Miniprotein binders against a2bj90. Designs and how they scored, part 6

Target 1, 235 residues: a2bj90
Amino acid sequence: MSRSARRKTSALNTVLRVVEVFASIQGEGPFTGTYSVFVRLAGCNLRCPFCDTRYAWSLEAGKPLGVEELVEEIARYEPSLVVITGGEPLLQRHPLNSLVEGLESLGLRVQLETNGILPAPARDEQLWRVYHVVSPKDVPVRVPGAKLHPSWVDYARATGRAWFKFLVANEQHVREVAEYVAKLGIPRSRVYIMPLTPEKLDMKELLELHSRIASLAVKWRLNFSPRLHLLVQLP

## First folded at step 8 (miniprotein)

Design jk9
Fold by ESMFold2, fold request of step 10:
Structure jk9 (fold): chain B 235 residues (1-235), chain A 95 residues (1-95)
Amino acid sequence: as target 1 above (235 residues)
Amino acid sequence: SDEFKKRFEEVVRKMLELIRRYYRTGDEKYLEEALRLAEEAVRLARESGDPELISEALNLLNIALLLWYLKTGDPEYLEEADRVLEEAWKIWEEH
């Protein structure tokens, strides 16, 4: 077996550390409203204070699942979209590429969610062909050490398969996002602003925040992302 | 200062390119060198005294340690990764 074929074969025998697999609606970004299966991978290279999924931070939070078994489980849901999220899924890149290969061989569409600190996919990776929603953590609410890798902008331009999503609470935050994306050359058509939601926000407050951020998106000519799953009370 | 920041950025660029090569090949020699470069980035950042550079370097070292934990299963890498993140947050809060 050739070196390249041997490498691909060994990756198909790898294991992912998985926190949870569940069906729901994609509530954020360009695929909002899509019937999806979520695969939450364990491990994160950040400790964002606003993280909604702190239970996925440790690599030890995940249970080992074989890639082939995971593909079969996902396929049984007959999803319109498979959302790979976490923690930071790109920490488990080798078996992740194997998972993507399996899912795409069945014709399943895949979206990855990432903080963008690890580099964008190379052309020879299965991840090259999937959709990415990149959530940089260096603006507007800066997490220490977070810095978007510049390859994500190059990847977005080369493929058209990446979008950039930012949590904002007010117009000052939106201004900072606008300046950041202009500096990096990210076109506004690829940029989403999304409400930074506190843990204890009642439905009226949640709707008011959505309305304010949506109005700002219109004012600044940016795309708006809801947190739809919160509005409709789905996981 | 400007030349120093360029040197730091070059070390970081090389480190992340080695991580990319590790992802493509599975060859741990790239991860070994990436870890060494992440440690060099931390030394350079500390010499600068710039808390933003120090936090960036510590996060990159954390990534390299987490990848080594995934490769080896050795819990000392995970424990060190946790310590490195704690240091990054302490420096950030003090700044």
Scores: ipSAE 0.738, ipTM 0.890, lowest interface PAE 1.2, mean pLDDT 89
Fold by ESMFold2, look of step 9:
Structure jk9 (fold): chain B 235 residues (1-235), chain A 95 residues (1-95)
Amino acid sequence: as target 1 above (235 residues)
Amino acid sequence: SDEFKKRFEEVVRKMLELIRRYYRTGDEKYLEEALRLAEEAVRLARESGDPELISEALNLLNIALLLWYLKTGDPEYLEEADRVLEEAWKIWEEH
């Protein structure tokens, strides 16, 4: 490949379809409470009925943004964490690796949120070094066609940079999660159970569900994830 | 059924490995073959009659079509991806 073709290929891989960029608090998983900038990428391979961000489902919902300009925009917020979410961010894997490279060159800590259907990062990808919160959609609330790729378990074991987060509403769901993670060999220390929040729970119902699921986490010796941003009414 | 399931799993494994190679190389030939294998996975899943396999295959085909749309900009791939995803949900709800 000529030098010109290499530059053109790099430019082609430097555009992401982005729905929104905003500052908030990471409300879920191992980095709960961290001042974060969220980058919501367009496109999803699923249509989960409980999805909070249906407006990001279509790839056409995103505007094409250059990775370099996006890095500069993110940096202006002075985030403690950059959360890459979506849709399903791994659909845009090529330019996503470029974004991660740019963010890490500035010393910014990056976390990716994924449904885990596409394979985990390879060792030679920039995504290899970021943190991942993987939310399988095949247990307990089964979304058709969702199946966690087994490489995520291998990746978590090899790197210590992946956690698995499951939406649960009751103890039957927690039992199903416990059986699932045991079968896959996912250690309890990497597992979070989080309240499954149907659309438009009022605050009292939301708090009650948090209390119930937190108690179940203790009972089953799993980590608990709140949905802190919902409790404090942040995006 | 069991023999179809074994063949289905091998096709899916190859398809996802081709997607990994596409990610590593950018070489369109891997994505083209991944799309072909996704279509084969759908045929095998339909022959099995297993709604779980059919839904998995259609979602894999949806992924391949979305990746092809991102590569080419051809809206027909996006439209077809939407259609196969809708089909996956219809099959799931009927079963």
Scores: ipSAE 0.725, ipTM 0.887, lowest interface PAE 1.3, mean pLDDT 89
Fold by OpenDDE base, fold request of step 10:
Structure jk9 (fold): chain B 235 residues (1-235), chain A 95 residues (1-95)
Amino acid sequence: as target 1 above (235 residues)
Amino acid sequence: SDEFKKRFEEVVRKMLELIRRYYRTGDEKYLEEALRLAEEAVRLARESGDPELISEALNLLNIALLLWYLKTGDPEYLEEADRVLEEAWKIWEEH
């Protein structure tokens, strides 16, 4: 391989397509309430009708940013957690491993959000070391082409660094989640149910939905994820 | 048939293994073969007439095309990736 081919491959490995970088409170999953920097990556392999970040679906919605520059930008916020999200962050998996390496070198904790269609990290990836919140789109919401890759279950068992966050609207969805996690052998302690929010709820409707789904979480002995950022009106 | 489903699952497994190798190495040959296997998965799924398998296969093809776009910057891969997702939705809505 010529020096030119190695340089082109190295440059592509150090650039991410980023939609936005912002500081907020982690509103969801096991790190709810944590002061976090969010890195929203561009591109998704799904078109979920309930997606609140549709503007991130296109890879063209993201600006190319260098990993080094992005690490410096994130570090200026002094975050307690870095949340890598987007459409599907694992589409950009190669430069994402470099980003994680840079962030971990600064002692920053990293959490990834993923739809779980792409395979879980392997032991030789920097992504192996970080926390993952997998949000399956096959159950109960049945997004076309969505299927949880089985390696996420293996990763969760091997590392204890994965959780599964399921979107639910009603008790039938919670039942389907309970059956699905039992079938896959996912430990219930790693399962979160979260309210499926339509785009236009007022605060009263949002609180009522949270109350209903939280009560179902208790009934079905599952963890509850709020959408805390919506409740406290943060991004 | 159970044999057909097993063949489809094996193609999907191999495709995703090649994607893992691509992520680790950046070697284009793994992405080329992954695209070929995604296209094979779509052909197989279409032969089954199963809308779930077709949608799964089309999603895998979309992933391969998006990875080609990320590697090359060629907009044709992005356009095809979008067409493939639109087809997956149509198939799912019609069945």
Scores: ipSAE 0.886, ipTM 0.950, lowest interface PAE 0.5, mean pLDDT 93
Fold by OpenDDE base, fold request of step 10:
Structure jk9 (fold): chain B 235 residues (1-235), chain A 95 residues (1-95)
Amino acid sequence: as target 1 above (235 residues)
Amino acid sequence: SDEFKKRFEEVVRKMLELIRRYYRTGDEKYLEEALRLAEEAVRLARESGDPELISEALNLLNIALLLWYLKTGDPEYLEEADRVLEEAWKIWEEH
């Protein structure tokens, strides 16, 4: 293999397609309220009709950024958490392991957001060490081609570093989630239900929806995830 | 049939294992084999006529194509990946 082919393969392993990097409050899941830097990666294997970040679906929506440069950019924000999100960040899993290694070397905590279609990290990946919030798109929202990979359940049991965040609009969705997590043997303490927000809710409608879904979470003995960023008007 | 479903699940399992090997090694041979297995999963799913299996298989093919785009920068893989997702939606809406 020529020196040029090794350089091309090395460059591919150290470059991420990034849509945006910004500081905000984590609005969702177990880290809600945490001052965070968000790294939104480009590309998604889904086209969810309820996606708030449709501009990240194409891999072409992302600019190529070096891992080292991205680590330095993130570190300047002095984050309490680095949130790796996007479309589906695990599409870029190879350079993403290098990003995680760089961030962990600085003592930064990392949380990944994933749709859970791609397999959970193996023990030999840097991604094994980080926190994961898995948002399945099969239940109850039934996005075409969405299926939770079973290895996420095993990863959650082995590490305690995974949570499952389900989008719900009504009590029927909460029932389907409760049945699904029971079938898969997901511990209820690791399950969050989150409001499925259609586009263009006003603040009153958004609060009413949050109240309704939170009440269902209590009734069904599940954790509740807000969309806190929407409620406080942060990115 | 249970035998058909088992065969499909085995192809899917192997395909996703090859993607894991690709992410660990960067060896293109695993990505070539993953693409071929995704295409086989689509063929099998189409033979079943099950819209859930077809959509699952098409999503796996989309993933393989997106990984080829990331590897090569060839826009044809991206265009094919988008066509495959459009087909998955069409099949799901018609059933």
Scores: ipSAE 0.884, ipTM 0.948, lowest interface PAE 0.5, mean pLDDT 93
Fold by OpenDDE base, look of step 8:
Structure jk9 (fold): chain B 235 residues (1-235), chain A 95 residues (1-95)
Amino acid sequence: as target 1 above (235 residues)
Amino acid sequence: SDEFKKRFEEVVRKMLELIRRYYRTGDEKYLEEALRLAEEAVRLARESGDPELISEALNLLNIALLLWYLKTGDPEYLEEADRVLEEAWKIWEEH
C-alpha cells in the first residue's frame, strides 16, 4: 500500500459521521436513569416505520468528526455512561472501535445500541468489551430485510454484556417475543419489552401505554423498559 | 427446496463473516468479496420468488453498498444503496 493509501485508510479509521452529541438520562433498557452522553451516528440499513430518529437514516445527515475530538467532547460532560446510537452505529464499526478505545482509556463506560443485523463483536475488537443493547427488527413488527445475527446470542452467553430490547404494542406482540426468545435460547433475564410509541401521544396516553406493557411484562415474566426520557420530557 | 435454503443461508453467512473481517482488518478485498456475495444472495433470492429472502438479500446488498460509500465517498454507492432499499420495501408491500 502506498503512503497515500495508508493515510486514506488511517483517516477512514479515525473519522465518524455524527448527527448529534448531547447529555441526558438513559431512558431505556438496563441502564435506565443513568446520566449519559449520547453519540448519535449517521446512517441506517433499515427504514423502520416506527423510527423516532428518521433524520439519522442518511449517512449524509452526519458531519465527519475525528475520534480524538469526539473523545474530548464527550469527556467534558463527565458522563456516567456513553451511549453510542444512531441509525445503525455498527455500519461505522471500524472507527467506532477506535472511539471505544479512547473512551475506555479515560475510564468511561460505553453502551452500544444496534439492530443486531451485523455480527456481534469478535474478541479482538474493542467493541467486545462494551455493553450492547440489541433491538431486533424481525419480531414482533417485521421490518423488511431485518434478521438477528445468531452471534449476538453467543456473545450474550459468553460475556453477559448483551441485552435484547423488543418494541411491543399489545399482548400478541409479547407472546411472539416470548416464543422467539425461547426458540433462539435467549435467557429471559436478558430480554426487555418496551412500549411501541406512535408519534404524538399525549402524556396520559403515554402513561396508559406504559402501564399496559409493564403489566404484560410481569404476566409474561420479562423485563420492562420504560421510555423514561419521554415521561420526564428530556431528549 | 431445503437444499436451496441451505445454499442461500451459507452465502449470507459467508457474506456477513467477510464484513466482520473487513471491520477488523480494513482490507478492501473482504469488502469486494462481500459485495459479490450480496449480489449472489439477491440473485438466489429472486430465483426463489420468496419476498422474505429477497428482502433479506437486498438488505445485505444495501449494507455492502453503504460500506463502499463510507470507504470511497462515491455518491453512486449511496444512490444504489437507497434504490436497493426502496426495492426491498416495494417487494414487501406488494406481498
Scores: ipSAE 0.889, ipTM 0.950, lowest interface PAE 0.5, mean pLDDT 93

Design jk9
Fold by ESMFold2, look of step 8:
Structure jk9 (fold): chain B 235 residues (1-235), chain A 95 residues (1-95)
Amino acid sequence: as target 1 above (235 residues)
Amino acid sequence: SDEFKKRFEEVVRKMLELIRRYYRTGDEKYLEEALRLAEEAVRLARESGDPELISEALNLLNIALLLWYLKTGDPEYLEEADRVLEEAWKIWEEH
């Protein structure tokens, strides 16, 4: 390879487009309550109307950061969990695998958040060992073109390192989720339902919605995810 | 109908496998082939007249264009990706 070609390949492997890095509490899913560092990557292949991180949609919203510098920055926080989110992080898969390698070499636990349209990790990827929270966007709130790649179900069964999280507003939504996961063979123990929270809810309305969705989770024998960071007013 | 959908799904499967090979190797020939297959998927989906297939195909084309932007830095790919995604939403709203 020429020097120019090697440089282009190296930049793809060692640079991430990053919107923000911050410490907070993981407010959703199986690791709710964990002291975490969030790494929000730029770029998304969807434009969900309910997205509350629209500022991360464009790949140009991120600043280029070297993977090694990012690992050092994350380590300074001494996190119990590193949450990689976005946008859609799997758009930047090459340098993401490098980031995961660096974080795992320090013994840091990593969780990825993805819409699941791009395939699950292969066995030879660093991402294979990472925990994944997959949020399909084709049920119950249907986003055009969103379709969960079937490899995520296979990955979840093979590794036990993937969970599936769905935004719901009512029992009809929960019924649709239950039918969807049954059809795909996703075990109930891997499924979370979470309140679809409009931005204009006050605290009383937020608590009432949480109570309704939690009751439905019990009724339908699914796991419940809060939006804990909203309840305690953290980012 | 079922035969047509099987053809579409085969093109999509091949396209996503080429993206996986691109991720593994960094070789842009796989991304070039993935872009061509994404365009073929759009053609097949439009021929079917099925808004769900059209939206799926346009989303896949959007992904290929975004990856090509990341590889090349050429802003035309990002602009086209945005246009393709806007078209997918227009089709969906008419559904």
Scores: ipSAE 0.699, ipTM 0.880, lowest interface PAE 1.5, mean pLDDT 89
Fold by ESMFold2, fold request of step 10:
Formats: C-alpha cells, sequence, structure tokens
Structure jk9 (fold): chain B 235 residues (1-235), chain A 95 residues (1-95)
C-alpha cells in the first residue's frame, strides 16, 4: 500500500475529527457530578431542533487530531471520566475504538453519548467495554429518520453498560416515553427522563422545570436526570 | 403495503450490518454495498409513499454518504449528504 493509501487508512484508524476537548462536570445521566474530560467529535446524522451543540453538526467543524496525541492531552487533565460526545460519535467508529483502547490502557474510564441509530458495539470492539448513554430521538419529540437500533436494548441487557435518556417537557411526554420503553422491553432501571429546555430559562424557571420533571419521574417510577451543568453554569 | 415495509426493514438491517463489517475489516466493498442498499431503501420507501419510511431511508443514505466523505475526503459526498438530510426534513414537515 502506498504512503497515500496508508494515510487514508491511518485517518480511518488513528485520526479523529474533534471539535473541542475540555474539562467539566458530567451534568446528565447515571454519572452526574463526575469530574470529566469531554471530547466532542464533529459530525451528526441528525438535526434535532432542541440540540444545544449545533456547532458540532458538520464534520468540517472538527479538526483532525491523532489518537495518540488526543490520549495524552486527555490524560493531562487527570479525569475521573472521559465523556465522548458530539454530534454523533459513532460516525467515526473505527478511530473511536482506537481512542478507547488508548484511554483504557491508562486505566481511564470512558462513557459514550449516542443517539442510538448506528448499532451497539459488537463483542470484539473496544467500545463493548465502555459505558453508553443512549438518547433516542424518535420519542417523545420525533426527529425525522431517527429510529433506535434494536441492538442497543440487547447490549444493555447483556452488559449492563447502557442507559436510555429522554428529554421531556410534561406528563404527556413521560407517558409516551413509558409506552416506548415498555414496547421495546427496556427496563425502567435503565431509563432517565431529563428536562427539555429549548429556550433560555432564568434560574428560577429552570429549577421549577427540574422539580416538575423530577416529580414525574417519581410518579412514573423512572430515573431522573438533571441538567446539572446548566444549574451550576459549567460548559 | 406490509410487503414493502418487510422488504424495507430487511434492506435496512443488512445495510447497517455492512457498515459494522466495514468498521471491523476496513474493506471498502462493505461500504460500497451499504451505499447501494441505502439507495435501494430510498427507492422502496418512495414506492410505499410512507413519509416515515422515506425519512428513515434518507437518513440512512445520509449516514452512508457521510461515511464515504470520511473515507475519501471528497466534498461531493458531504454536499449530497446535506441535501438528502434537508429533503428528509421537508418530507417530514409536509406530512
Amino acid sequence: as target 1 above (235 residues)
Amino acid sequence: SDEFKKRFEEVVRKMLELIRRYYRTGDEKYLEEALRLAEEAVRLARESGDPELISEALNLLNIALLLWYLKTGDPEYLEEADRVLEEAWKIWEEH
């Protein structure tokens, strides 16, 4: 293989298109409150109207970074958790598996955030061993073309390393999530409902929405996720 | 009717499996076939007239085109992926 062809293969295997790397607190889902380094990958296969990271939608928004350099940059933060997010990180699955391998070799714990349209990890992928927070976009606010791949439910049952998170604004949304989860056979213990905040709310309104959704979580026997980073004004 | 939906679902399942094989092996033939199946899914969905199937198929075609852009660096694939995604939204909004 020529050097040009090897560079193309290396880009697939050893280079990621990265929008940003930064330290913060994981504000959502089962690892809420954990000191984390976020790696935001470029590119998304969806255009959700409620997306709060629209600047990551285009693959051209990311800069190419070598996996080895990225591992070293992440390690310098001394994170308790590495959160791989985006756009949709699974668009860059092959070099992502290489990144996971490097991070795990240093003993770093990894969580992936995904919309779940691309299939769950296979047993022979490095991604098989990491944690996943899956945010399906076909309920309660349906995004065209969004459909959770059924392998995520199988993966969650087989490994215990996947959770499902849904943005909700009211009880009708919670009812739709509950019906969806029941139909797919997703255990309630794996389901989080989280406040949908499409507009900028003042802090009082944000707290009131959190209280309302948390009460619904208790009523419907689902887990509640805050948007903690919004409450404490971290990125 | 249900015949189109069953064929559509089989094509989609195969297409996504080929993408997984592509990532496992690096063999471009799997990505080539995945793109062909995504295009077939679009044809089946349009024949059905079902806006949900059409938007799903266009999203899958968008994914295949994005993967080709990542593989080749050819901006035509990215531009077509954007057009396909825009079409999916227009169809969704009209129905």
Scores: ipSAE 0.734, ipTM 0.891, lowest interface PAE 1.3, mean pLDDT 89
Fold by OpenDDE base, fold request of step 10:
Structure jk9 (fold): chain B 235 residues (1-235), chain A 95 residues (1-95)
Amino acid sequence: as target 1 above (235 residues)
Amino acid sequence: SDEFKKRFEEVVRKMLELIRRYYRTGDEKYLEEALRLAEEAVRLARESGDPELISEALNLLNIALLLWYLKTGDPEYLEEADRVLEEAWKIWEEH
């Protein structure tokens, strides 16, 4: 490797490719209703047909931001939670551990959103300490190459800091999720089903979909996640 | 065969463990070996003819290439990562 490549490598451990930073309400999962700063990282190893953040798929869609600068930016919002999201945040796992260390040093709570293809955090990673919402992409709508890494189930059992969120459109999807969860031994108390929303729903259609999926959650004894931000028209 | 599937699963397991070691240590040797194992997973998957295994292996190769891009800033790794991901989709849609 040239001397130029080695100099880039040290900077890369302290730099994240960030698409956007914004304050909103966490609309989804176990932290629904929490005032949060969202850090959307660039790059994804998937091309989900139902992805609402397709603009984050390329690593080039993100601007390079230093970890220290990003910690300071986040802290200015005085968030009750920091949500690390994007395409797949765990692609940037090395500088992400440094970001988490900085945020935790300020007493900020951190939640990660991941597709669960990459292994769960090890005990020696800063990411071990944070909350994780894993969104498997192999069920109910199968995305090519998506497979949940089994270490997420082990991590959830060991730490109680992981939840699993599944996008569902109908009762068949809820059945497939229930079978998948049973097969993998995922604790039901950690499972959320969430409405799979097409891009062009009006508010009436969105509410009806929420009502239908919430009723299925009760029937199947699963937790329900709203898409609260869509219901209240926040980012 | 069950033996083939076990061999593939072992290569995948080792590859992802090397990625986890790379993230913990920053040691490029783990990323080099992870790339080699991803390529081996793709070879094995292609020999099986199973679209699911091929798509899984190609996604792992995509991840390894994206990590090399993030390590080097060389756009060739990004272009190859995109080609590999497009191939994974094509294989999945054709089967």
Scores: ipSAE 0.884, ipTM 0.948, lowest interface PAE 0.5, mean pLDDT 93

